# VHH binders against Leucine-rich colipase-like protein 1 (LRCOL1): the designs that were tried, part 20

Target 1, 137 residues: Leucine-rich colipase-like protein 1 (LRCOL1), of Homo sapiens (Human) (a6ncl2)
Amino acid sequence: GYGPQKKLNLSHKGIGEPCRRHEECQSNCCTINSLAPHTLCTPKTIFLQCLPWRKPNGYRCSHDSECQSSCCVRNNSPQELCTPQSVFLQCVPWRKPNGDFCSSHQECHSQCCIQLREYSPFRCIPRTGILAQCLPL
Short names: E, the ipSAE of ESMFold2; O, the ipSAE of OpenDDE; V2, 0.75 times the mean of E and O plus 0.25 times the DockQ between their complexes.

## First folded at step 18 (VHH; framework vhh_7nfr_2)

Design r6 (from k1 with F100T A110M; at its last look DockQ between E and O 0.46; V2 from the best seeds 0.00; counts 0 for: pae E 2.5 > 2)
Fold by OpenDDE, look of step 18:
Structure r6 (fold): chain B 137 residues (1-137), chain A 124 residues (1-124)
Amino acid sequence: as target 1 above (137 residues)
Amino acid sequence: QVQLQESGGGLVQPGGSLRLSCAASGFTFSSYEMSWVRQAPGEGREWVSSIYSSGDETYYADSVKGRFTIARDNVKNTLYLLMDSLKSDDTAVYYCARDTYDSSGYWTEMFDIWGQGTQVTVSS
C-alpha cells in the first residue's frame, strides 16, 4: 500500500521571515532588506516588483546598483560611497579639489596639476586667465 | 619644541640602497602631510616626495619615481624614504619637511618646519 504522500504543506513564509528563494515567501519576494546579509520575505511594490534593498547615501558601495541613488562614487573619501544624484550632480568620479596633492591633471577638479615651486609638491591649482590655462602662478 | 631630525644618510655606490628616517617631535605628526626635499651642491631645492597624513597616498618626482618609496609610521612619529637604485644624480642633502595649511585649512606651497638635513652621496 502506497502510504499517503504527506503533502509537504510548503507553508509560505510571511513578511520579515528569513528566506532563500522567492517561492518560499507568500509575497513571492525574497530580498535583502537591511545592511545585514540576510534575505527576508519582502512585500512587492505597488508595481508588483520584487526589488532588492539598496543602500542609502553615505554607505559603502562597490557598484551603482547597490545604491538607492544608483550612484556609487569616490567622494572626497578613500572609499566609494552611495552618493545622491541631482540635475546638477551627475554620477561622475570624484576629482580632487584645489590644494590636494596630484600626479596628473585628470586627478584634479580643475584639471590642472602643477608644481608652483621647484621644492614644492604637485598640487591641484585653479586655472587662470580668460582662456582658463593651467599655468604656474 | 617642534622638531624634525633626519638620519640614515651616507656614502653608497651607484645601484645601492639607503633608508632615510625623520623623527618628528613637538606636534601631532599624524595630522600633517610630510615631504622630502633635496638640495644638490650648487643647485636649488628639489621636491622629492610627499605623503598624506594617513599614509594612504604617496607622490613622487619623476626623477625618483619607481626607485624611491616614502612611508610613515604615525605611532612612532617617523617619516621614511626608501631609496633604491641610487644614481650619482641623487647626491644631495635630504630634508624632511612638514606641509602647511593656511588659516582656512587649505594647502600652502610652503613648509613651516624643516629638519637639519642628512647627506646622501652616491659615488663609485
Scores: ipSAE 0.483, ipTM 0.831, lowest interface PAE 0.8, mean pLDDT 85
Fold by ESMFold2, look of step 18:
Structure r6 (fold): chain B 137 residues (1-137), chain A 124 residues (1-124)
Amino acid sequence: as target 1 above (137 residues)
Amino acid sequence: QVQLQESGGGLVQPGGSLRLSCAASGFTFSSYEMSWVRQAPGEGREWVSSIYSSGDETYYADSVKGRFTIARDNVKNTLYLLMDSLKSDDTAVYYCARDTYDSSGYWTEMFDIWGQGTQVTVSS
């Protein structure tokens, strides 16, 4: 016979309403859409994908997947930060711009950490020439 | 008048400690990177340590790394150098210097303001 049926009490929620499952939303998309950790009914993309909001560069992170760049690395900081990937889609540590203090060549975007005078600090400076020679200006 | 005035130098035994202070006046101290530079008798000036304007990162010459600590107090407009495990080779006049590094096309170092210096003598 026809027994009792239990059905989840689901409704199609509008954009911005709290949710736990995609099916609760008119958009069929329940995901993070801001810095807040709570999932909300969210619009799908033009390709009908339900994508979570991800952190822009400079935000604190714990995993690559939190970042728009897909890159969460530690670079001269006690915390990992969302950073841009390189032109070859590599997740490499952020490096210091020219003019910053440094202790080693590897800290610098230029790969050049030089002391220009005996009495001056070490600073990141641009490389010279096509061979990327690490020489003072 | 922009001024830097060092103090806290003196005579100390090897292995001893000393704290140098550099009082800044006449400019916005918290906007500038600052450095300590020393000059031993008969020698040129030698970089010792540098600190960002915020105080969040510090840098040291290899000869003093692990023994010296640079710090700043942006409320009191004062730069410090805590010197531990002093050696006779640390005997020098110690200067604080304001760093206005100019990266515009020349990439040359520029310390535009120097203090008068404070003598540190390490002798048994």
Scores: ipSAE 0.333, ipTM 0.791, lowest interface PAE 2.5, mean pLDDT 79
ESMFold2 (binder alone), look of step 18: mean pLDDT 81; pTM 0.820

## First folded at step 20 (VHH; framework vhh_7nfr_2)

Design j1 (from r5 with Y32H A110M I113V; at its last look DockQ between E and O 0.46; V2 from the best seeds 0.38)
Fold by ESMFold2, fold request of step 21:
Order: C-alpha cells, then structure tokens, then sequence
Structure j1 (fold): chain B 137 residues (1-137), chain A 124 residues (1-124)
C-alpha cells in the first residue's frame, strides 16, 4: 500500500526489491542473490529461513543455480533460459505467460504475440473467440 | 507522487547521437517494466523500445532496431535511451512510460504513468 503512514513502514518492499535490512521487506528477508553482488528482498520458508532470490522461468541464465527451477537450458532457443523442472527432475520447455513481452508467437504459452496499439509493445495475450484465434479485443 | 521526468533531448545533426534519461520517483522502479514512446508533430504515438523490470530483456521497434539501445539503472531509478545514427524521421517528442498489463482488465490500458516528454530534433 501507499500513503503517508505507509511511507514510514519499513516492511513495505516486495520480493526482488533492493534493500539493506531485513525489516525493509514484507518477507523480513533481505539477502544476497544470484543477480548481482547486492541484497534484495527474498522469500522466507515455512521454517522462517530466508531463501536467496533466484530467477523465475524465462529469464536468461548461465548456470542452473541462478534459476528457481534449477534448470538453465537452451531448449530450442538461441539463448539459455530458466525452464520448469518436471516431477522427475527433468528440465522441460518453457513458454511465456500472458502479459510477458515477446517478439514471436512461438515464445508465448498462448502462441499469441501481438501489438494491441501502435504505441504499445508486443505482448503474449490469450487466444480469443470460439475458434481460439490470436486476435485483439 | 508518482513521476517520470525525461531529459537529454536536443538538436542533433543526422548521424549524430543522443542519450535520453528518465528519472523515476514515487514508486518502486525496479518492479516495473518500462518503455519509450515517441510522437512526431501531427502524428500518433509510436512505440520505440521496452525493457523488463530487471533489464534482462529488451525489445525494439523495427524502425530503431540496431540504432537505439534501451537500458535501466535500478539503483539510480533511471531509464535510458541511447540513440545512435539518428536520422530526420527520428524527430519527435520522446516519452518514457511505465508499462501496465492487468490480466483482470487485460485489454484496456498499456501505460499508467507518462513523463512530460523531451524533444529530439534531427536537422535536415
């Protein structure tokens, strides 16, 4: 939340925001992460231990340890990306969810990458209509 | 108060370079995707470039690809557009904008915060 009283509340930062102290984070976890040599707000386990921040699926990576999934693979891509891991601990192909930036239909889970307006970027959008066509609303 | 303020525009000759800056305040900059949009006199707004919240992906309109570079500094809360090899049709007011995509209303608003713009003029 925002407001004059909320500005004084140190525990207002969400996951991935820069921090210096645990108290600044809603999670109460301000730890070193794989993105850079600086501290970010990170998740906390059910045992109240802070987790390092790791990249979600779809982020560019160089090593498995950078990824929440522990999967950094190419999977038919020119770049290595964080991908999901199956219940059998195998890395699986990843496609971008609705709302993500994209450059081609193939990048999207929906298989729809469209620019809705001339001033907007291309984004993955849901398929619409009974024919599941890739159309703007 | 949520604000975006552009700077760095000016007059430049064809083939020249400029660096635009956009100072962000009043919100958590590192949690938001950001874009540059431009508007030539008498024309509609045109998307130029976008960058993810962590800066790990960048996207460009075909008209500027290979000439412009978008970047961000999440420590300084600043968005940049490095423009090289400028040509006359790049003349426009350049706006930085905070991207918004809300899956609950997902087809209505693309940007929820805009800067005031900075003029870039490429001489003939």
Amino acid sequence: as target 1 above (137 residues)
Amino acid sequence: QVQLQESGGGLVQPGGSLRLSCAASGFTFSSHEMSWVRQAPGEGREWVSSITSYGDETYYADSVKGRFTIARDNVKNTLYLLMDSLKSDDTAVYYCARDHYDSSGYWTEMFDVWGQGTQVTVSS
Scores: ipSAE 0.497, ipTM 0.848, lowest interface PAE 1.4, mean pLDDT 79
Fold by OpenDDE, fold request of step 21:
Structure j1 (fold): chain B 137 residues (1-137), chain A 124 residues (1-124)
Amino acid sequence: as target 1 above (137 residues)
Amino acid sequence: QVQLQESGGGLVQPGGSLRLSCAASGFTFSSHEMSWVRQAPGEGREWVSSITSYGDETYYADSVKGRFTIARDNVKNTLYLLMDSLKSDDTAVYYCARDHYDSSGYWTEMFDVWGQGTQVTVSS
């Protein structure tokens, strides 16, 4: 009986070596492993997944999937950056703190932008009362 | 001594333009947000415009939006208000003021330093 022909394991490249196909790598994973658009033999995850490198916090991004945090949002700058998610796993953009000038409720962390006096500018104000209302006092 | 001094007011025809200046002294001008406030005869004070400490953001009342431009020169310690397309309703004493916000008190004064004001009269 002809024994099972040992499929010549064509995978000879180690971790960090340039590759074009998964089969070239001993890890059977050829993907982007850094900010550079180069494909290298990369280790699989603990779940045997071959995943591309994702951008850490602070790097410019266009989509959530680009970020390690899975969160790409605008911060205090006009640029979108990879940002950590909130404690509730929410991906939220930076918002103005209390006291800052504002033009709408949405730009304030408090979600409350009001003019306290007729002679004063609009500012982000903390919500007050038991129901956390956005009301001028 | 902390001081603000307005200048550049005067008589102008409707549709005309005027440039107000406010010279600041006695404090670090670049560390403070600044505003313009006006008071028409027989009326209360009305907020006109505000600018952040470095001038990166500007804000305007709806009544002056698109016509007025607030600016600052932190090297010269000067606040400006460029007023275009002036209307009779723009007639007022214009004050520059240093913004003061205390997050602990809703009833605190919004400005801690005021200029003497400069008269702007828009009339045919």
Scores: ipSAE 0.721, ipTM 0.930, lowest interface PAE 0.5, mean pLDDT 89
ESMFold2, look of step 20: ipSAE 0.435; ipTM 0.833
ESMFold2 (binder alone), look of step 20: mean pLDDT 82; pTM 0.823
OpenDDE, look of step 20: ipSAE 0.000; ipTM 0.253
ESMFold2, fold request of step 21: ipSAE 0.383, 0.443; ipTM 0.802, 0.834
ESMFold2 (binder alone), fold request of step 21: mean pLDDT 82, 82, 82; pTM 0.823, 0.824, 0.828
OpenDDE, fold request of step 21: ipSAE 0.279, 0.104; ipTM 0.730, 0.559
ESMFold2, look of step 23: ipSAE 0.400; ipTM 0.815
ESMFold2 (binder alone), look of step 23: mean pLDDT 82; pTM 0.826
OpenDDE, look of step 23: ipSAE 0.294; ipTM 0.718

Design j2 (from r5 with Y32H S50A Y59F I113V; at its last look DockQ between E and O 0.01; V2 from the best seeds 0.00; counts 0 for: pae O 14.2 > 2, placed apart)
Fold by ESMFold2, look of step 20:
Order: sequence, then structure tokens, then C-alpha cells
Structure j2 (fold): chain B 137 residues (1-137), chain A 124 residues (1-124)
Amino acid sequence: as target 1 above (137 residues)
Amino acid sequence: QVQLQESGGGLVQPGGSLRLSCAASGFTFSSHEMSWVRQAPGEGREWVSAITSYGDETFYADSVKGRFTIARDNVKNTLYLLMDSLKSDDTAVYYCARDHYDSSGYWTEAFDVWGQGTQVTVSS
């Protein structure tokens, strides 16, 4: 009579107990259910899905999927925060006007952040030329 | 009259630190963006760092990021550059400069006022 009994010792944990794997939980759902980094046995949704808790607006984030709003952007803040989508249901960060200092093309309304001379800072610059290129002089 | 005056340069060993100061006079310092620019021997001028008028954003060239810190004191009308972990490549004359931008002139001169510069030497 050999056979691993190991799986029978799993699937015993109730809601709120620490876990590493779905099968440890009676709910068969082991996921993040709060700001704490540890996974806990959680209830599945009304659609029987095992979904992680997502951050409300104003919480620090690194990726859109972390947020209830599905929008993780820098909106006049030094760090990315979960932010409501725009009135057009778009996840659009504020963008700098021409002449502002910048670090990347994406920061600029023009999508063009360049250093015109080696001795000058990087600034948001209008695209120029027939092809509307973002190129140095 | 509009003036910028740098100080704080000198001779430093590799890995050492210096704090440069730039005293501004003759204009409303708090309404202007400011930069540090350096010129190594035999080379052209190289932008180092910039700071917005209120000091809420700071910008750095890749060569100095993580080692240099720009700051300003709008009460004392003074711009600073704190330089840490200095390398021989940082040997240069460092200039304080007032940034200039308008839609008609942004393709020409990036700065309309320069200081006289202060020598920083990082010896072997």
C-alpha cells in the first residue's frame, strides 16, 4: 500500500490562512487579498474566479494591473499612482508642454524630448520638418 | 546687473566630495530654471544638471546620475551642486547657467547668463 498521502494533507485551510498554492485552501484560491505581500486563502468571485485584490486610487503602483482602475500613471506626482481613467475612459498621464525639462519622449505632449546641444538640457520640443521627426538639429 | 558667481571648487581625491555654490543677483532667482554645465580640458561644454524654478523637479546627465545632487535656496538666491563619489572624468570647469527658453529662440542659445566657472580637479 504505497501512495503519497501528501495531497490529502492539503485543501484544509480556511479563508484568511496563509498559503503558497491554491490547493492548500478549501476555496482552491490562494491569492493576495490586501496590501500585505503574503498570499492568503480567499473566496472566489461570484463568477467563481480566483482574483487578486487590486489597489484603489492613490496607492503606489508599478503596473496598470495592480489597480482597480486599471490605470497606473504619474499624474503631477513624483511616483506612479493608481489613478482614475479620463472622462474618455483612457489611461492618459499628464504631458509636459514644449519648453519643459524632460527625461523621456513619453513625458512630452509632443512625444519629443531631446537635447539640442551637448551643453543644453533635455526639453520637450515640437516635432519639425516635413516628416515631423524628433531629431536633433 | 544680472550676475552668477560660482564657488566651492578645488582639488579632491577620487571618491571624494565637493559642494559647489552659485550666488545669483540682479534678477528674480525664484522665477528661473537653472543648470550646471561643465567643460573638461580640450573638450566642449557638457550639460550636467538642471532644476526647475521652484525646485520641484531635478534632472541629471547619465554620467552623473546617482552621484550628483542639484538643489536651490530661493530665499538665499543660491544654486548648489553636491558632488559625491568623484572620478577623474569629473575634472572640469563647472559653470552655473540661467536657462533660457521661448518659442522663437529655443533652437539657438539654451542659456542667457553664465557664471565665470569654478575649477574642480579630481587627481589620480
Scores: ipSAE 0.428, ipTM 0.829, lowest interface PAE 2.0, mean pLDDT 82
Fold by OpenDDE, look of step 20:
Structure j2 (fold): chain B 137 residues (1-137), chain A 124 residues (1-124)
Amino acid sequence: as target 1 above (137 residues)
Amino acid sequence: QVQLQESGGGLVQPGGSLRLSCAASGFTFSSHEMSWVRQAPGEGREWVSAITSYGDETFYADSVKGRFTIARDNVKNTLYLLMDSLKSDDTAVYYCARDHYDSSGYWTEAFDVWGQGTQVTVSS
């Protein structure tokens, strides 16, 4: 009789698997998602903060590059203003259909193109449901 | 030894106000972003609000924006949630949560420490 297949204790748990410690996960990240009741292995994420550039928040802008936050958005006003660049990154940044990095919101399926670090290339950022800025209205 | 403990929940009428507190211990409070998360009966957990480590930025779910205010006192190691204009839909257990940092030291959307929760009931 085929003995019980010894579940090969995979040295690391994959994304979405239950965990107790960060070290259990391949991602080295064991946390509770905002929607999950249990601790699961999660992908590495970051929260993007404002990057220094030129115009401070609240000033009129026409392009993201004018703002210290690299974020020019039309809010409840007919005018576009420099806004804080704060986004939770849950997934791998998206690229153009051709695989290249993006340079504008319109190039991204998410309608959100963000510079992750100062002097870094722009990437399309997925819309994570709870904390996203720099999205065109 | 890392611990979060919520307080301030209770029964309130619609339109009323409550102030929740979360006492943090066992870690450097001022070095961590903090969040409030709630869970209504029969529903999943819902993120409510977040605040940066030094309180320079605050974030809110659309459902509570304009009514709730998150704040922190890093000297007292305490997180606060001021809830105004409460609605029946705000009825839930409210949890204080420490936001997770990745290996690069960046703030993430996930949470690694939770309190026991405090019950908030909004009913006439």
Scores: ipSAE 0.000, ipTM 0.249, lowest interface PAE 14.2, mean pLDDT 72
ESMFold2 (binder alone), look of step 20: mean pLDDT 80; pTM 0.808

Design j3 (from r5 with W107E A110M; at its last look DockQ between E and O 0.03; V2 from the best seeds 0.00; counts 0 for: pae O 12.8 > 2, placed apart)
Fold by ESMFold2, look of step 20:
Structure j3 (fold): chain B 137 residues (1-137), chain A 124 residues (1-124)
Amino acid sequence: as target 1 above (137 residues)
Amino acid sequence: QVQLQESGGGLVQPGGSLRLSCAASGFTFSSYEMSWVRQAPGEGREWVSSITSYGDETYYADSVKGRFTIARDNVKNTLYLLMDSLKSDDTAVYYCARDHYDSSGYETEMFDIWGQGTQVTVSS
């Protein structure tokens, strides 16, 4: 999954970025987590222990414990994703923001998943016009 | 210097297989979504496949689903396209491209970095 925003590009890697060694990370913690292809930079406690990284909203999951939100649900997606949790501890629907890759209109917050050009991928785009039709801008 | 360099193209018979590679340099490869785009002679460019920055999601054009596989190695900064069951219609120059994520979310997406392309020719 896509994150909601681009990460700040610092000289040392931030939380959630791929790494091979602890020293690559601002936190000095490079450990295994749910993004199995490689280790990721994770937070460190005040006792200098590396914490497991938890998945942000929109990432694939199998269990609630993998998610920062403690919510791993299928909300109009073919697979389970981390979703937000309300102040009442209920999992709320998450939909992809504009710009994310998609396969169906229902995955998108805008409810619009289209290919704007023949050479571009399908992405969530804003709705246009007063009729809220799913058309490109 | 920011660059994408494709390799692995060539001449292949129908039904054959080919593996394209795209070596990335000069930028943080693991922070970007990546795509393959192709252009047949005399035609416009056509999207082929895309992969998320961590490689956890992959997307394919209908014309290549089930035959092509996109993959990435974020340690080696390399994007791959495994092409199987090749057809004459797959003949094209294949480009790898770095996807531009527009934070406004309203503009049409744009590939801001392109490779030079590698020719794939499927002929009997």
Scores: ipSAE 0.344, ipTM 0.787, lowest interface PAE 2.1, mean pLDDT 77
Fold by OpenDDE, look of step 20:
Structure j3 (fold): chain B 137 residues (1-137), chain A 124 residues (1-124)
Amino acid sequence: as target 1 above (137 residues)
Amino acid sequence: QVQLQESGGGLVQPGGSLRLSCAASGFTFSSYEMSWVRQAPGEGREWVSSITSYGDETYYADSVKGRFTIARDNVKNTLYLLMDSLKSDDTAVYYCARDHYDSSGYETEMFDIWGQGTQVTVSS
């Protein structure tokens, strides 16, 4: 079937070790180093956009304290909504809005298109710790 | 055991609002991107909106942009679609779909799990 691959209980590579696939790494994240084009096991990045809130995600809010996530954010909308604390996983399959892979920064809402691994498709990602990959050439 | 179940559909007047919910079970919800797809009578399935695993990015079809809001609660394993300013053209069965993910970073099919759908009818 076309389901997600089951995690293999194999010996995993540690952070900084060379890799080819995500599943080779303990972090389940094998990404290219933008400064030195090597594919290495990389930790999943946690990016905290806001504190925990009370209202569920997607509900309108005026301040963080209303939300279960403590996060009331205006995201490309005139309205502020309760938003989860953003967790950026470097190896998630983020795509263009239409579901396709991206080829340029302008195709992404975040204006950030990167290649997560060597010979892998480009993906839209948030402008976070790996923003350097999304700088203008 | 993997399951998606939509709810919240119904009849609403033009300009009205609805909130759809999708309950997910049988998998690690927070590990998957999720989407809403709709199918109007006599038409094919149309992508509506998508949200990343942790909700840090959202995407919308041009037809619903500015009116619909996709959201998720990873604690409750629930996907939401807030629909405002509904139009007759929004009448459709709305499906919750799990975006396909493989550890290789390559994608084959866009969605691998679907709910049964919930009917949304916008009529005066």
Scores: ipSAE 0.000, ipTM 0.220, lowest interface PAE 12.8, mean pLDDT 71
ESMFold2 (binder alone), look of step 20: mean pLDDT 81; pTM 0.815

Design j4 (from r5 with Y32H A110Q I113V; at its last look DockQ between E and O 0.02; V2 from the best seeds 0.00; counts 0 for: pae O 12.1 > 2, placed apart)
Fold by OpenDDE, look of step 20:
Structure j4 (fold): chain B 137 residues (1-137), chain A 124 residues (1-124)
Amino acid sequence: as target 1 above (137 residues)
Amino acid sequence: QVQLQESGGGLVQPGGSLRLSCAASGFTFSSHEMSWVRQAPGEGREWVSSITSYGDETYYADSVKGRFTIARDNVKNTLYLLMDSLKSDDTAVYYCARDHYDSSGYWTEQFDVWGQGTQVTVSS
C-alpha cells in the first residue's frame, strides 16, 4: 500500500537556511558552512553522512577535498578552481572514441594526448586549457 | 544491484516537449552526480546534460542549452530531463548515466552505470 505521503512538514527549514540540528532541515542535514561561521541546511548525502559545506565550482581551491565535486583543477589561469567532475573536459580526461587510452596526439579528437601523472595512462585533453597545451617537443 | 531505468520517451512533433525519468536503485543516489547521454542513429554517444549530487549546478551541451532542463529528486531517487522545443536532431536513444564517484576523478571512467535507454523520436 502506498503509505501516506508524509506531508512535508512545512515547518522544516529549506536548503541554505540557518539551523542547529539536522532535524530542523527538510533535508535532515545541518552542516557548517565554510563561507559563514554558521550551520546551514544542506542537501543530505546518506553515503557521506551529511558532509560539511564544500566549495562549489568556480571557487579557488588547493585540494580536491575542498570542492563539492571533489575536483580541484588548474585551468588556463595560474589558479586552481573547483570543477565539475561530471564535465568531460574537466576532471575526467577523455579517452579515445572506442574507450581506450591514447598514446599519441593523433588518437584524440582534440589532437592532444598527455600523461597527467607518472606511470598513468595517456588521456585525451584539450590542446589548450586545464592541464596542458600539448606543445610540441 | 545497481540499476538505472529510463522512461518517458516516445514520438513527438517538432516543437513538442517530453519529460524523461530515470529511476535509480541499488546505490546512494544522492551521492552521485548524474548525466543524460544520447545516441542518434549511426552516431556515437553524445553528452547532453549533467547535474551535481545536490542539484545545485547543472550543465548542458550547447545543442540543448536553453531547451532542456535536468533535474533530480533525491528523495525519489529519480533523475529527470525536461525537453522543450524538440527538434528532429534530438532524435536519439537517451541514456541515464551515473557519474563515477572518485575523490580523484582523474583516472576513472566518466560514467560507470548506464540505463537501458529510452527512445525519443522527433518527427512531423
Scores: ipSAE 0.000, ipTM 0.244, lowest interface PAE 12.1, mean pLDDT 72
Fold by ESMFold2, look of step 20:
Structure j4 (fold): chain B 137 residues (1-137), chain A 124 residues (1-124)
Amino acid sequence: as target 1 above (137 residues)
Amino acid sequence: QVQLQESGGGLVQPGGSLRLSCAASGFTFSSHEMSWVRQAPGEGREWVSSITSYGDETYYADSVKGRFTIARDNVKNTLYLLMDSLKSDDTAVYYCARDHYDSSGYWTEQFDVWGQGTQVTVSS
């Protein structure tokens, strides 16, 4: 056959060349460098971190980490968008009113998302009563 | 008369799939949130999934998340539950229910219309 497997010498690829591993690149950084999903040899940050390109404000997102602002929220929109943080460096999401379906306390304006009965869905409710996870603010 | 009628239940092997349907009549279906609720033999009723009136949001119990899909067709007045990767503990009567939520501050959930239920049995 082909004989024993050899260790491949990885090239020192320049910025913008396609890669699969950091070691292929002169920068030692192989990451997403655009909206396209493929990885390219990319410069490290000034702190020598190999970070992926992040979306500008206004782009659709699913997680804070996709955004340059580190803030992915739904503000007056049916979808989440990369959004500037507040003047106090807060990423404050839109929160659902009482009565809306929810999956977590943080989705609700009241910060209280509970299931009242085992057969009921979870809904945002006001903080009231004796429920420990939803005690008054 | 307000009515909900489930169909599509049956006997399936573990890992199998079923599609449940719930035909609604006698009310404006598109104005109501809808839920699937199930009851295993000898157990209380358990919430499975809910969908908003326009279908823009869906919610699932942790026990079915990733395996079940709720959907609605507001033109056909029909609610669906697509069940995949079925397990023995999914064996239950599945009910279609119309949500009635009192937002006045009493914070109670009430399903004011229920279907008759359709039996799903997962057994080899």
Scores: ipSAE 0.380, ipTM 0.812, lowest interface PAE 2.1, mean pLDDT 79
ESMFold2 (binder alone), look of step 20: mean pLDDT 81; pTM 0.818

Design j5 (from r5 with T52H I113V; at its last look DockQ between E and O 0.03; V2 from the best seeds 0.00; counts 0 for: pae O 10.8 > 2, framework grips, placed apart)
Fold by OpenDDE, look of step 20:
Structure j5 (fold): chain B 137 residues (1-137), chain A 124 residues (1-124)
Amino acid sequence: as target 1 above (137 residues)
Amino acid sequence: QVQLQESGGGLVQPGGSLRLSCAASGFTFSSYEMSWVRQAPGEGREWVSSIHSYGDETYYADSVKGRFTIARDNVKNTLYLLMDSLKSDDTAVYYCARDHYDSSGYWTEAFDVWGQGTQVTVSS
């Protein structure tokens, strides 16, 4: 159900800070960065790589040159936003187009559906890099 | 200190448009997937739309696809819902919600932070 939950006040680490567990992070996402061998608090979003520029991630942009990441991307959004140059694994929030969790590769636009953790929902992810483990069913 | 506050609701005629806003504070807005959920009179809460942390992916309920657009401004810490071609069935209290990642490290479809809601009434 979509009932309200009460959030406990916890001291959480911010994005980019080193972590060991998901619970340490404000985002509840502690995972390895594709560009770094360390586990860091990451946003609950996956990004495809681009090159560095001016505006921080999440800022509105029109050109890659505006972004610190040199990545201005519009993807199923009415707005183009500066996006990270890295892919963060294990906290991919992608689902089927209707918002549901995935159960097979064919349900995802990427044709890649994986279970990031034991007993976790399946998520759609890009079929690139280390995520190439998405083999056709 | 974590807070969501909706605004922009009101009375509109069928076929009309409305833009809802949700102001977020007390947390790193850009770190979270955000959603809109609505509750019609006498009905349960219904998921409407979700948007990824940096706006790179969006999802919609079938009932609102093609009519509603979710967006976010991570500079302003604001979530938006653009509602076009409104119908009487869209009448509800609309809530802004922060997506929850449970303490076990598993994804859920639940939300841990809610706004107070904003009333949207579609009537001739």
Scores: ipSAE 0.000, ipTM 0.229, lowest interface PAE 10.8, mean pLDDT 71
Fold by ESMFold2, look of step 20:
Order: structure tokens, then C-alpha cells, then sequence
Structure j5 (fold): chain B 137 residues (1-137), chain A 124 residues (1-124)
């Protein structure tokens, strides 16, 4: 015989809606998914894990766990940045790649921070030729 | 349409303050690094300040450090320049400019989108 089907009418939130618990979300995943500290319903990874977003290299951090690399290192500035670990699994100071904004040579992997035009910002550029100085390309 | 619209310029006495705004539309503002560039009468364009896309990394020309503050609001798609302690040599048209991202490694053109500019005049 028939019994009545009982339904749980759960209101499941879509991706991007604010949440407190995984169960509120259709994805069953409520976590930080951006620089903002608020938790939102978020897609799981391809391995079906509900992982908090972690900062890529070059983002400002306060703790190793904020970083995808698990490495938050203070270079010669007041701020720590997410950095790749070395081949020896040690955190080394991250330096900016070519093309990034900079204010000193030391910030750049190339150790070369210059302003190519008067209307341009200072940027990390590759060093060229046999010159000992950091010169424009 | 990708557009940048500056506002907030005007006439001010030396030592005064102004706040410039730049409204962005037609692109994902939060994905781009942004800059202010100025041009005094009869002069070439001069870089003033830049800000990273996430808003907490800022850069200033030596001539404006300590007096100007760049900021952005990625919710309102607006770039700001707070100008304090203005001097006569700050008189210029101020432009909002979008960083030209180019993975080719040639940095000969800094910006691909410019606003129309807003006039700032600092005089007696």
C-alpha cells in the first residue's frame, strides 16, 4: 500500500549566496571564495572537496595557511606575501615578475625597476645586454 | 563600450584639497590595474599614481608622495585621487588610465584606455 511521501523542503542556496553552514548550499560547500572574509556557497573542486580559497603567490597575507603555497614570507617591506616554496621546501622571499608595478629594484625578480616613459608607472623589466646597470629595453 | 569618466576637478588655492573620481564602465574594473596621469599646459603627460587591482598596493611619483592618495572602490567601479597640500605646479589635466596587460614583454605603451580628463587649477 501507499504511504504519503514525506519531503524535506530544504531551501538550498546557489553559488555566491551568503551562508554559515555547508548544508545551506546546493553545492554542500560554504567557504571563503575570495579576498573578502565572508563565506559563500562555493563549488567543490574536481575532487569533490570543499576547500577554502587560498591566495595565489604575490597576494598579501598574515599566515601561511592563507596561501596556496602554504608560505607567507616577509621580504624587505612591512608586508608579507604568499610565496612559492623552494625545492628544499623552504619559504623564500617572493619577488615580482617582469611587468608588475614596483617602487624599488629589490621588489623585482630581475632586480630591475624602472620607468620607461614619463607617463608610465615604474615596472619590473628584464635586464638586457652586458650592462651592469638596470637600463631600459 | 569601455569608458572612463573623470570628475572633481576645479579651481583651488595653494594648500587646498580636491578629490578626483573616475567612473569606469564596460569592463571588469576589479581585474585591472589603474593609474592617474597628468598633463600640465604645454608639457607632456606625467605619471602620478597607480593602484593594483585588489586595491592595497599603491605607487606614487616622488613629486606627489605624502600629498596624494590613490584609492579604488571595486563595488562602485570607481577610481579616486585624494589631493592634499596642492601647489601651483600641480595645475594640470588629470587623466584616469587603464593598464594595458600584454604578456609579450614589451612595455612601451602603458595604457590602452584613457578618460577625457578633468582640469585642476591651483592658483593664487
Amino acid sequence: as target 1 above (137 residues)
Amino acid sequence: QVQLQESGGGLVQPGGSLRLSCAASGFTFSSYEMSWVRQAPGEGREWVSSIHSYGDETYYADSVKGRFTIARDNVKNTLYLLMDSLKSDDTAVYYCARDHYDSSGYWTEAFDVWGQGTQVTVSS
Scores: ipSAE 0.271, ipTM 0.752, lowest interface PAE 3.2, mean pLDDT 78
ESMFold2 (binder alone), look of step 20: mean pLDDT 81; pTM 0.822

